VHH binders against b3qqe0. Designs and how they scored, part 23

Target 1, 332 residues: b3qqe0
Amino acid sequence: MKINLDRTSSGFCIGVQGTIHVAEEKLNQSGELYCLGDVVHNEVEVKRLEALGMETIDIPAFEELRDAEVLIRAHGEPPSTYETARRNNLAITDTTCPVVAKLQKTAKMLHQLGYQVIIYGKKIHPEVIGINGQCNDEGVVIKHPDLSDEAEIAPLDLGRKTALISQTTMDVPGFYELKKNLEKLFAEHGHRNPGTKSGEWMAVRDIDITSEKTGGRAMPELVYKDTICRQVSSRNGKLRDFALANDCIVFAAGRKSSNGQVLYSICKDANPHSYFIEDVDEIQPEWFVGENGKPVESVGICGATSTPMWLLEKVANYIGKTFGDDSGNPDA
Short names: E, the ipSAE of ESMFold2; O, the ipSAE of OpenDDE; V2, 0.75 times the mean of E and O plus 0.25 times the DockQ between their complexes.

## First folded at step 4 (VHH)

Design j21 (framework vhh_8dlx_2)
Fold by ESMFold2-Fast, scan of step 4:
Structure j21 (fold): chain B 332 residues (1-332), chain A 121 residues (1-121)
Amino acid sequence: as target 1 above (332 residues)
Amino acid sequence: EVQLVESGGGVVQPGRSLRLSCAASGFTFDDYAMHWVRQAPGKGLEWIGNIYYSGSTFYNPSLKSLVTISRDDSTNTLYLQMNSLRAEDTAIYYCARVYLEFGSTDAFDIWGKGTLVTVSS
C-alpha cells in the first residue's frame, strides 16, 4: 500500500509556522516564554508548547509584567503594546506576520499623509486593533459592505481625502462591494481624484507605498489597496486533486477547526472514502480494504491549515507500521 | 452570558423542507462568522456551511443545492433552510461561532446544544 503525504497544501500557513518555530527556539534556549494571547487555536499544539514552558497571558497580566520575554503573535499589536513593553523593560519577540506588518505600515503612512483611513474589518478583532492603532484609533472600521450600519458610517467625512484598506482575513467579494458602495457615496459629494470622474477610486500599486522615500505625496484623493491575504485560496483545488489521486484519504485536524471542516468537505465531495481524524487512535482497519476485499493501493494523508506537519507525519508512520510494511518509508 | 440556542428540529417526512433557527445572546452577533454543523447517529461531524458577517455564504459542496444559510443581525438569529430532506439528513444540528479569523487560528469556540432532526415516514 503506497502512503502519500500532502506536503504542499496541508499544515500551518507560513505566518503561523514562523510564530511556532520562534516560540520553540526561545523555549529551547530559556525554558520560559510569555505569549500575549492564544498563540493558535489548536489545543494539542498549545499543550505541547506549554509543556516546553510557554505561558499565555492577557493584556492586564502583560501590563503588570516586568523584566521578562514576551512573544507577539502573528496578528500583530498596536503601538501602545510596544510602549508598555518599553516602559516595563519587557523584551519583545515579535512574530507579526509579514503581510500584517506591511498592512500596518500602509495604514500608518496613509494616516500620516492626511487620509481618512477606512478599514474593512471587525472593530474588535486584534488585527484591526493593531491596524487602527497605527491611525491613532481614528480609522473608520466598516464591517457591513452595504453601508446599512449607521453607527459604522457615522464617523465618515465625505469631504476628506480617503483611503480604503482591509483586514487580511475578510472576504474579497465584500471588499469590492464596499468599494463600489463607497464610490457611489463619495461621488454624491463631488469628491474625485484629479483627472478622473467624481468618486472614482484609484488603486494604490504594490510598489512599496510604505517607503519613506516615495511617501505617496502625489497620490490621488481617493485610493484603495486590496490587503486581503490569498495565502490559502489555491489550496482548495490542489486538495481536490490530491483526494482524487488516492484510493482513500485520511484527513487530520482538530474538530473545532473551521478551516479543517471546510477542507475536509472538499476531500469528501471528491472522494467518498475520506475520513476525518484528530489523532491516530481513531483510524479504522476497514478504511484500507477496497470493494474487492483487497488492500487499497494508495492512501493519501492531508490536513487543515491548522494541522502541524508533525501530526501528518505521525499519521503516515502509524498507518505504515499498523496496516502496511513496517520496514518501508511511509512517504515512498 | 454567551449562548447559542438552536430550535426548529423535529420529525419530518422525506422530501419535505425544514427551517432551523439559532438564537445568539451575550455577544455582538454581527462581529462573527457563523456556521452550521451536523452529527448523524454514530458518525462524525459534517460541516454544512457558513455565513460571514457580510452575508457571504460558503457551503459544503455535497449539500449546497439542498441548503441555504441566512442571518438577521437585528434579531441576532442565524437560519438554516433545508429542502428535499432525506433519511440520511437525520442528525443533531449545531450552530457554532468562529473565534478570530487569522490563518490557522480560526476555531469554533461557542456551540449550541443542538437540535435533533429526524427524517422518517
Scores: ipSAE 0.188, ipTM 0.651, lowest interface PAE 5.0, mean pLDDT 84

Design j22 (framework vhh_8dlx_2)
Fold by ESMFold2-Fast, scan of step 4:
Structure j22 (fold): chain B 332 residues (1-332), chain A 120 residues (1-120)
Amino acid sequence: as target 1 above (332 residues)
Amino acid sequence: EVQLVESGGGVVQPGRSLRLSCAASGFTFDDYAMHWVRQAPGKGLEWIGNIYYSGSTFYNPSLKSLVTISRDDSTNTLYLQMNSLRAEDTAIYYCARLPYEDSGDAFDIWGKGTLVTVSS
């Protein structure tokens, strides 16, 4: 029986996992660590780390802090945060997700090249604050892709060269709806990419933006880059595909988790042999027997975004030791 | 103080349509993705679909052609339009709020539910 653990669409994303791991290592070394903002939006994990010596602080407390070690979480921070840390002699442990770090670099380069940067996202989201900080807080943040919010579009200068990017956790359909509506708005104002009759905004690659040789030198005036992280934004689709790829699914989450119920229903719809558990004691041997009375060939283990990877690993280990390869090989 | 209140349920005949409403209060409605979930008598929870703060919608594939989710952020109201109702659609329908970060869910905000009974 092959045991497949879903590390890509279950539990904390890889960026958050990295932040948690670094926090645990620092706390194991010193027993004390400040974290700027919630390390993860999971109260159980926050309290667990607090029991190990972590203290969550906000910006006002951070500005008063001196001679301490501060963790920067996966969401990233604007340049102003690092400047404050430098003035206050704070040691920064930076765990900004690589995807977010790359996005911040992209936004910075687009801004430096003179583009008006439009960010599809939520203005108050920590990641967007970090991205907009790379644009000197001059980025135009739009949450409503139908352009129905006049306050969001009021800052737009329809005569400027403009680049559209996105917060990593936004929805892909909304991004392309926004692009379509912006194309119409700019074309009605008369702004088009030079030499094009369609008025279409051009997709650009990271190399086109950040390259020291080619970056910005031959780029069109109206561009976009789809910066949405497929690891996070595609959880529903990825989980469905994962459920379809295995004979049996064991889904771990809290019973009262709204996210857990939604994601489990997706698994169950895709694969009727999906089973919900909160802990390993709920696992039943009959789940791993196929219709022919033979052992299933594969078991998939997955969970909600709120399920820590250690629990999924515990489930995988339990199933492997209790039910793995027990079909006619007693000396395995 | 955070509250979700569903309404519009009742007894309806097979083949007919029904619209449910969910009134939100105590939080910035426009900042959150909202979803609908139902529970048929003696069965588990079944996800119907959600609508992001951007207005984009995603549905349970088995229900996609039968339901439409919409929102009115000016009145803090979420809607579920159901068409071609069948006996198996008999359930308590819940309005719920998703955490806005994909890194976890620190809460589970649900309404009290509204009962829909499809007679047959």
Scores: ipSAE 0.011, ipTM 0.461, lowest interface PAE 8.9, mean pLDDT 82

Design j23 (framework vhh_8dlx_2; at its last look DockQ between E and O 0.84; V2 from the best seeds 0.00; counts 0 for: pae E 4.6 > 2)
Fold by OpenDDE, look of step 5:
Structure j23 (fold): chain B 332 residues (1-332), chain A 119 residues (1-119)
Amino acid sequence: as target 1 above (332 residues)
Amino acid sequence: EVQLVESGGGVVQPGRSLRLSCAASGFTFDDYAMHWVRQAPGKGLEWIGNIYYSGSTFYNPSLKSLVTISRDDSTNTLYLQMNSLRAEDTAIYYCARDHIEGYDAFDIWGKGTLVTVSS
């Protein structure tokens, strides 16, 4: 029996994993660490980190904090957070997700180039706050891709060169809907992208600030960059494929996990031999017997975004030890 | 107080359609993705589908052809349209709010509304 552990589409995203890993390292060294905001919305994981000495603080507490070490989470922070840290003599451990860091840099560059920056996202979301901070809080945040919210679109300057970016956790269909609607809106008001037949917004891959300074090819007036994280957005498809690739699926998640329920439903649809567990004590021997009465050849272990990897590993180890042939390394 | 209240449940005959409503209060409704889930007697929770703040919808593949989720942000109401109901659709139906930061957790639940499909 081969045990396959999904390490790519299950568990915390790479950004959050990085944050947790750094937190653990710091805590192991010092025994204490402040975290600005919740590192993850998993109670078990939070409690684990708290037991290691982590203290979660909010913005007001952060503003009053002095001479301490503070962890910045994966979603990043605006420049003002760093300024506060400097002022208050706080040591910052910055675990901003590389994807988010790149996005912040992109936003900053666009802003510096004189673009009106439209951010597809939620204004109150920490990531958007960070991104918009890179734009001196002058970004236009739009949540409704149909442009139905007048308050959201009121700040738009339809005569200004404009760039569209996205919060990393937004939906791909919504982003492109927004793009289309913005194209229409700007076109109706006479702002067309030079050199384009339809006034289409141009995709930008890499933004080179130096190119404009050096007399290089000018960037289009209307541009967009799809900055949605594909790791998160592609999970459904990946898990489906994972479920199809195994004889049996053991799906570990909290019962109250929304994502867990969603992803499990996908697994179960793809593979009827999918089983939901919160912990190893729920595992049943009969799950690993095929229709022919023989042991299944493969067991896939996966979970929700909020499922800690250590739990998945625990499940894998348990199954391997209990039901596997003594020879099977779950990581093989 | 943050609250979700489901309504529209009842006894229906097989083959009929039913529309459930979920009234949201105490929070900015349009900032949140919303979900429908159900629990049949003696069974675990089953995810039905969700609708994001953008209006994008996702459904349980097993139920996709039978359900439609919509929202009215002006009235803070979530809807579940169910068609061609079967006995197996008998369950308590819940609306749930997704966490705003997207950490895949239901943070608020309604009390549920019972749907009984019976001849």
Scores: ipSAE 0.339, ipTM 0.754, lowest interface PAE 1.3, mean pLDDT 89
Fold by ESMFold2, look of step 5:
Structure j23 (fold): chain B 332 residues (1-332), chain A 119 residues (1-119)
Amino acid sequence: as target 1 above (332 residues)
Amino acid sequence: EVQLVESGGGVVQPGRSLRLSCAASGFTFDDYAMHWVRQAPGKGLEWIGNIYYSGSTFYNPSLKSLVTISRDDSTNTLYLQMNSLRAEDTAIYYCARDHIEGYDAFDIWGKGTLVTVSS
């Protein structure tokens, strides 16, 4: 039987994988590395890197740290973090995800152009702290799209040139609900983009921002940019296709993994011959016996976005060695 | 202290509907995505669905026509509406809090409420 390992829809996103790789290389070189906040959202991986010499620190510890090397994780940091690092003679290894870095630059640009920046997101989330730092902490953070929380909207200046952006991990329906409610709120205050039917805001991609510098035409007063990352949501369709392409699926994740439970439900719906394991000791031989008692022709191995690739490889190797068919394992 | 307390379980006839509640305390409820998960006797965990702080919901595809998740942030309460109950819906039903920073973990669980579907 063939063994197919899903490397495209399983495991950490490319930004987090890059952060782990850089941390490992630094630890191999020096044997010590500080990380500002948990390097990944996986306790097993954090403990593994700590065994290699990494120390996780919080902001108070970072502010007192001197003459050391510090890794900036994928979520990014506000400008004040880099100012502190410079002041304290810290060597920064910056693994901010390129998507987050681009969003920070977008927020900074909009702020410098005079926009009141609205951030769809959670105020205490590290990504939002970094984005708002680019706006001198003057950004208006809204997490309730229906505008029901008066404290969230109280800072809004409805007459001001305004831009809506989002934390990359927010939900798409909520973002567009917020956009529609803001359009209504500003229009009711008498503030609308010229020539719009319903007071709709203009997408940044469709705006000639450089024209304001030349004085050539009216800049849009009300704009938005959908900055929500779709890499994770696109994985659902790819995982479903993977599950359909194999006779049975072995899905590896922790049972308390929230992402693991969601993704497993997709596998199970697509392929009823899907089986959840935490490790190889849970694998049952009868899973690999098809109708009429013959071995299944293919086995798909996949997991959650937080499942380490080494565990998936371990599962693939175990099945190949134990049930006599090692085809489809690219690491063999 | 951080707590999730489910209620509304009990014995229900097949074909009927049932609403479960999950009371949250000790944390800022509207900062978190919340989940419902169930465990039938002798079975593993089965994810039912979630609801984001925005009100957006996502469901286990095999259950989505039978369930509705809602939340009331003013009362810190999560709800699960179940319709057309069947014997296979007999399970302990848990609410669970997703981690705020995107850790892949249900970091807080309720103790569960038993739903028994029998004639």
Scores: ipSAE 0.277, ipTM 0.713, lowest interface PAE 4.6, mean pLDDT 85
Fold by ESMFold2-Fast, scan of step 4:
Structure j23 (fold): chain B 332 residues (1-332), chain A 119 residues (1-119)
Amino acid sequence: as target 1 above (332 residues)
Amino acid sequence: EVQLVESGGGVVQPGRSLRLSCAASGFTFDDYAMHWVRQAPGKGLEWIGNIYYSGSTFYNPSLKSLVTISRDDSTNTLYLQMNSLRAEDTAIYYCARDHIEGYDAFDIWGKGTLVTVSS
């Protein structure tokens, strides 16, 4: 029986894996580390790191902390967090996801160029707080793309040059609905990009955002940049292909993982011989036996975006030792 | 007090349609993506679909043609419309709230409503 572990479309994304790896390295060096907010939304993984010496703290506790090391998680933080760290002599280990860091830089530059920055997102989300901090908290955060929430749109100055960006985890259809409705709203107020019949806003690249300062192409008054991360949506297709490529699938995730239930449904639809587990003790021997009483030819092991790779490796090792051998592919 | 209360279940004949409701209270409903999940007797959980606060919906591919999820943020109510009901749709149906910071964990669950499809 060949055991195939999905290392590319299962488990924490590379940014979160980087955060966990850095946390482990720091804990191995000092035995203590504070993390501002939940490092991941997986209680088992948080408890594992806490056993290694990590302490999860909130903003009030962070503001009172002195002479300590603090991990900044993948979602990033506003400038005020770093200012507090400097005043309190806190050493920052910054694991902000590169995608989020780039988005923060984009927001800062648009704000510095005088744009009114509209952020498609949730005002209370940590990532949005970080992005809006780069705009001196002057960004206009809109969650309802149909513009039905008057409180959300009340801060808009329809006569200002304006740029639309998004929180990385928002839905793509909502972003483009918001863009279309903003185009209409601004055009009705007499504000449109020159030469546009329908009031279209211009898509801009990172290089375009800096070009006005560098003497390059001038940016229009009304612009947008689609900053939504496509990593999660591509996993659905890759996971489906993985499930189809194996005789049996063992999917590992917490039962309260919403992402886990979504991704497992994709596996189960593609391969009915798919089984959900939280840990190895749930694994049943009959899952690996075909109709003729012989072991299945291949077992695929995969999981949610909230499932750590060490758990998937534990599952692979357990299955190999307990229900068969992987003599076709010895240790790499 | 944060709670979700499902209603609309009961006995229904095969081939009929049924609409389930989920009443939310104790939190700002329109800040959360919402899910429908079911569990047939003796089976594991099966995710049906979700709806964002934007109204965008995503469905279990196996169920996409048979269900529609909608929400009414003015009444804090989530809906599941089911068409062409089959015996295998017999299950306890739960509504669940997604975590405020992302699509990682079911935060709050209702107690469920039983749907029995029988002749």
Scores: ipSAE 0.412, ipTM 0.767, lowest interface PAE 3.6, mean pLDDT 86
ESMFold2 (binder alone), look of step 5: mean pLDDT 82; pTM 0.832

Design j24 (framework vhh_8dlx_2)
Fold by ESMFold2-Fast, scan of step 4:
Structure j24 (fold): chain B 332 residues (1-332), chain A 118 residues (1-118)
Amino acid sequence: as target 1 above (332 residues)
Amino acid sequence: EVQLVESGGGVVQPGRSLRLSCAASGFTFDDYAMHWVRQAPGKGLEWIGNIYYSGSTFYNPSLKSLVTISRDDSTNTLYLQMNSLRAEDTAIYYCARVLEYGDAFDIWGKGTLVTVSS
């Protein structure tokens, strides 16, 4: 029986799961850890870590903190946070999501190259604050892709070379609507990339931005990079596909989770051999026995987007130890 | 106090249209993707669709031709337009807020009942 754990359309994303793992390791070693902001948007998980010695603090408390260990969560932080940590002798455990870290580097380099950086996102969002900090807080944050919010577009300098990027959790259609409307706005005010028919901005790659300046080609004046994380933007479809790809589905979530009930219904509609559990003690042996009394070929383990990965891993380990795993999968 | 309040439900005849509203308060409404979910009598929750800050909408494929979701960020209001209502559309309709990173539904309204009956 192959045991497949859904790491892409169930539970917290890989970045958040990495943050939780590091927090647990630090707490097991020292029994004490500060976390700047909520480590995750799950109060049960936050309380579990707090019971292990974690203390959630805000920016004002962080600025007064001295000689302590602080976890930087997956959202990332601006340079000012690291400057404060250095000044206050704080040891930083940085668990910024690799996707976010790469985005921050991209924003910094575009800003250093003289681009006006437009960020598709929410101005007060922690991730956007971190990205904009790499631009000396000079980035123009736009949330409404139809350009209907005059306050959002008021800071735009239509004569400057400009680069569009996005907060990782925004929607793909909105990003491309914003790009289209910015292309029109800049072209109407006389700013176009040479040779473009309708004022198109150029898609740039990391290599274009990071290429060594000694010998690298010049980038166009108006550019964009789609920085949206694809792990977030299509979960319902991926969950359905995952359910269809396995003989049997074990779905883990809190019994009272409305989100869990909705997502479980997607699994059950796609695969009738789907079973809801809150914890491993609800698992029944008959779920994994085929018609001939042999184990089913595959068991998929998934959960609500709010289900912590440690629970999914606990389920995978329980099934692997109790009913066997012939795949050699390290997640079983 | 963070809350969502649905309205617009009631008894409606088959084949007619109905628009539901959801009034949000206590948080920055236009910072969140908003969802509509329903629960028919004796059944589990069924996802209807969602709308992002940009106005981009995504629907349950089985309902896509029958519903439209929209939002008015100036009044902190979410809407669900339903057309060609059928008996199977009888349900309590909820609006819900979703958190990023975990995409967890953390705030729900109390629901508004829609009964499709002749």
Scores: ipSAE 0.085, ipTM 0.558, lowest interface PAE 6.5, mean pLDDT 83

Design k01 (framework vhh_brivekimig_d4)
Fold by ESMFold2-Fast, scan of step 4:
Structure k01 (fold): chain B 332 residues (1-332), chain A 123 residues (1-123)
Amino acid sequence: as target 1 above (332 residues)
Amino acid sequence: EVQLVESGGGVVQPGGSLRLSCAASGFTFDDYAMSWVRQAPGKGPEWVSYISWSGGSTLYADSVKGRFTISRDNSKNTLYLQMNSLRPEDTALYYCAAQLDEYFGTPDEYDYSSQGTLVTVSS
């Protein structure tokens, strides 16, 4: 049987992996480190790092902290957090995900260019708080792409030049539905980009935003940039495709993991021969026998986004050593 | 101030139906995905069902698929679980739970959970 390990839709994203790596390096050097908020939403990993000397603190504790080193986690912080750090003589180890850092820079530049910034997202989400901080908290956050929530759209000034961006974790269809509905709303108020039919908004690139001109002309009045992270937005689809591509699925996550259960159910719906484990000792030989009593030809190993890759590798090594890999011997 | 208040639990015969409700307050309900989780006497917690913040996506544990239906009314800040064709093995404390997806990681634990309501299926 061929053993396939899911390295694309399972385990921590690259941003979280970077944060954990930096935290481990700092703890190895000094034996102590404060982390603003949970470094990752995985209690096992948090406790592992705490055993190495990490202390998780919240915003009120951070505001009282003096003369210490603080890790900023992957989803970033608004400018006010860095101002507090400067006043309190805190050394910042900033592990903001590059995708989030780029998005914050985009929001800041659009705001500085005089755009009203609309953020497709959830107002209370930590990433959105960071992005909106770059807009002096003047961004208009819209969660309902059909514009049905009057409170969300009430702050809109339909006469201002306006830019639409998105929280990285929002859905791509919703973003383009929102764009379409904003195009109609602004056009009905008499505001559209010159020469466009039906009030079409113009896509902008990073190079366009760093210059007030696009192709030798001024930036359009109404623009958008699709800032949704494709690693996150395609996660469920990639996991489903992975489950369909294998005869049997072994899914590893904590039993208490809410998203582990959700992601496992996606696997199980796509492939009935999907099995949930916390560790290798739960693996059963009968899982690798198909409905016709024949050995399965492939076993896929995957997990929650919070499942460490080392655990998935441990599972792959265990299955390979205990049950063998016969992809080179079809008669086995 | 955050509260998740359950109702609708009780005793029912095998093959019967119950509808659980979970009223949310103290947070923006429609920013959160919601789940139902149960714990049978002497066993660990088992995830039952999930619904996305908009209600556009629902998922079910294999043990309840086709029998239970999760739904939500964001205008009333209320989550529901319609339980049909109940079996003795569905006997458990049922919890509603709220979770906010994070970019840098998927939460392993619920942000908010209720205290649980007892469902007993017996003849």
Scores: ipSAE 0.011, ipTM 0.401, lowest interface PAE 9.2, mean pLDDT 83

Design k02 (framework vhh_brivekimig_d4)
Fold by ESMFold2-Fast, scan of step 4:
Structure k02 (fold): chain B 332 residues (1-332), chain A 123 residues (1-123)
Amino acid sequence: as target 1 above (332 residues)
Amino acid sequence: EVQLVESGGGVVQPGGSLRLSCAASGFTFDDYAMSWVRQAPGKGPEWVSWISWSGGSTLYADSVKGRFTISRDNSKNTLYLQMNSLRPEDTALYYCAAQLDEYFGTPDEYDYSSQGTLVTVSS
């Protein structure tokens, strides 16, 4: 059995690595740091930092906190969180991913320009809560790109100028499927109601929306911006190829990870013998037996953006020691 | 008209050093994050290093971390890459690229990019 570790499309992105690095620095300086929500959607990594003195707190605990330092994780927070921090004399160490920070700025400006903001994403996801907070919580969050969920589309006002953006960790095909289906929906409304908002949806750049030079320029009435993280989108194809290249896939990520769920689904769609774990304890011996009853010839090990490389290496070592390893070790 | 003009490329022996410069004109340089990207013969483009609009944050590919230093002088509209301890695998066409949307990580596209300067590391 050959063990193949995905070093190209797995593991922490630079933004998440930055958050972990800042947390470690603060803990080395003071021995104490509050983190609002899980620092990453990986429980093993959270527990490691908690052993160093980090305390994970929720919103109710945050609202009662006074005179302390709080780390804002890569996912970002809505304006209300920063208002509470100012009121409670909390020092904010803001490690919001720059991609997420730009997305929040984009959402705020689109909302201020009078657009109905549609967010391709999960309504209860922390990143989406942050983005929607920039829209006074008036954004329309759609998870199902086929528009099959009536509750998701009920708030849509087809007569308003509208902008489509996305949670950074959603899938690129779903975003463009949603755009296509929204175009049909708005076109049909425009056909029945001549003079209302209709026509081709225009791609906009940050300079069109958020630049100081935008003032006075006319913006189209139906716009979209593909705000999905470039690092995530570039990984999708490589991960699919990796899954196809191996007999069996062991995918490691935190259960709460939106990125992990999306990337795991790509593996599972490409290779039905893909299995999700948070740590080595979940690995099952039967995963390494092929349809012919013989051991599989290759096992691919991969993970989410939030999965540390040390965990993927731990998984590779565990499988090698427990189930056999022929990854090119020389004879004697 | 937007221009990014590189200089400083050339031939150097393994272990040597080179300093690349990228002079920007036609846009507000300090609104843009800047990257160095390279393309080795027969390979796709590889992101090398990134610097924020202010110069306050820098990022490096693992392959160059500890050997290369990115910097910028906003008063001169110029980006730099100091390359130390050069290796044969650093041989590539190097180009600078500007991204208005600040991004930590590997970018897919740039707003502006240069034509590239050749760096050859050989003995």
Scores: ipSAE 0.000, ipTM 0.129, lowest interface PAE 13.0, mean pLDDT 81

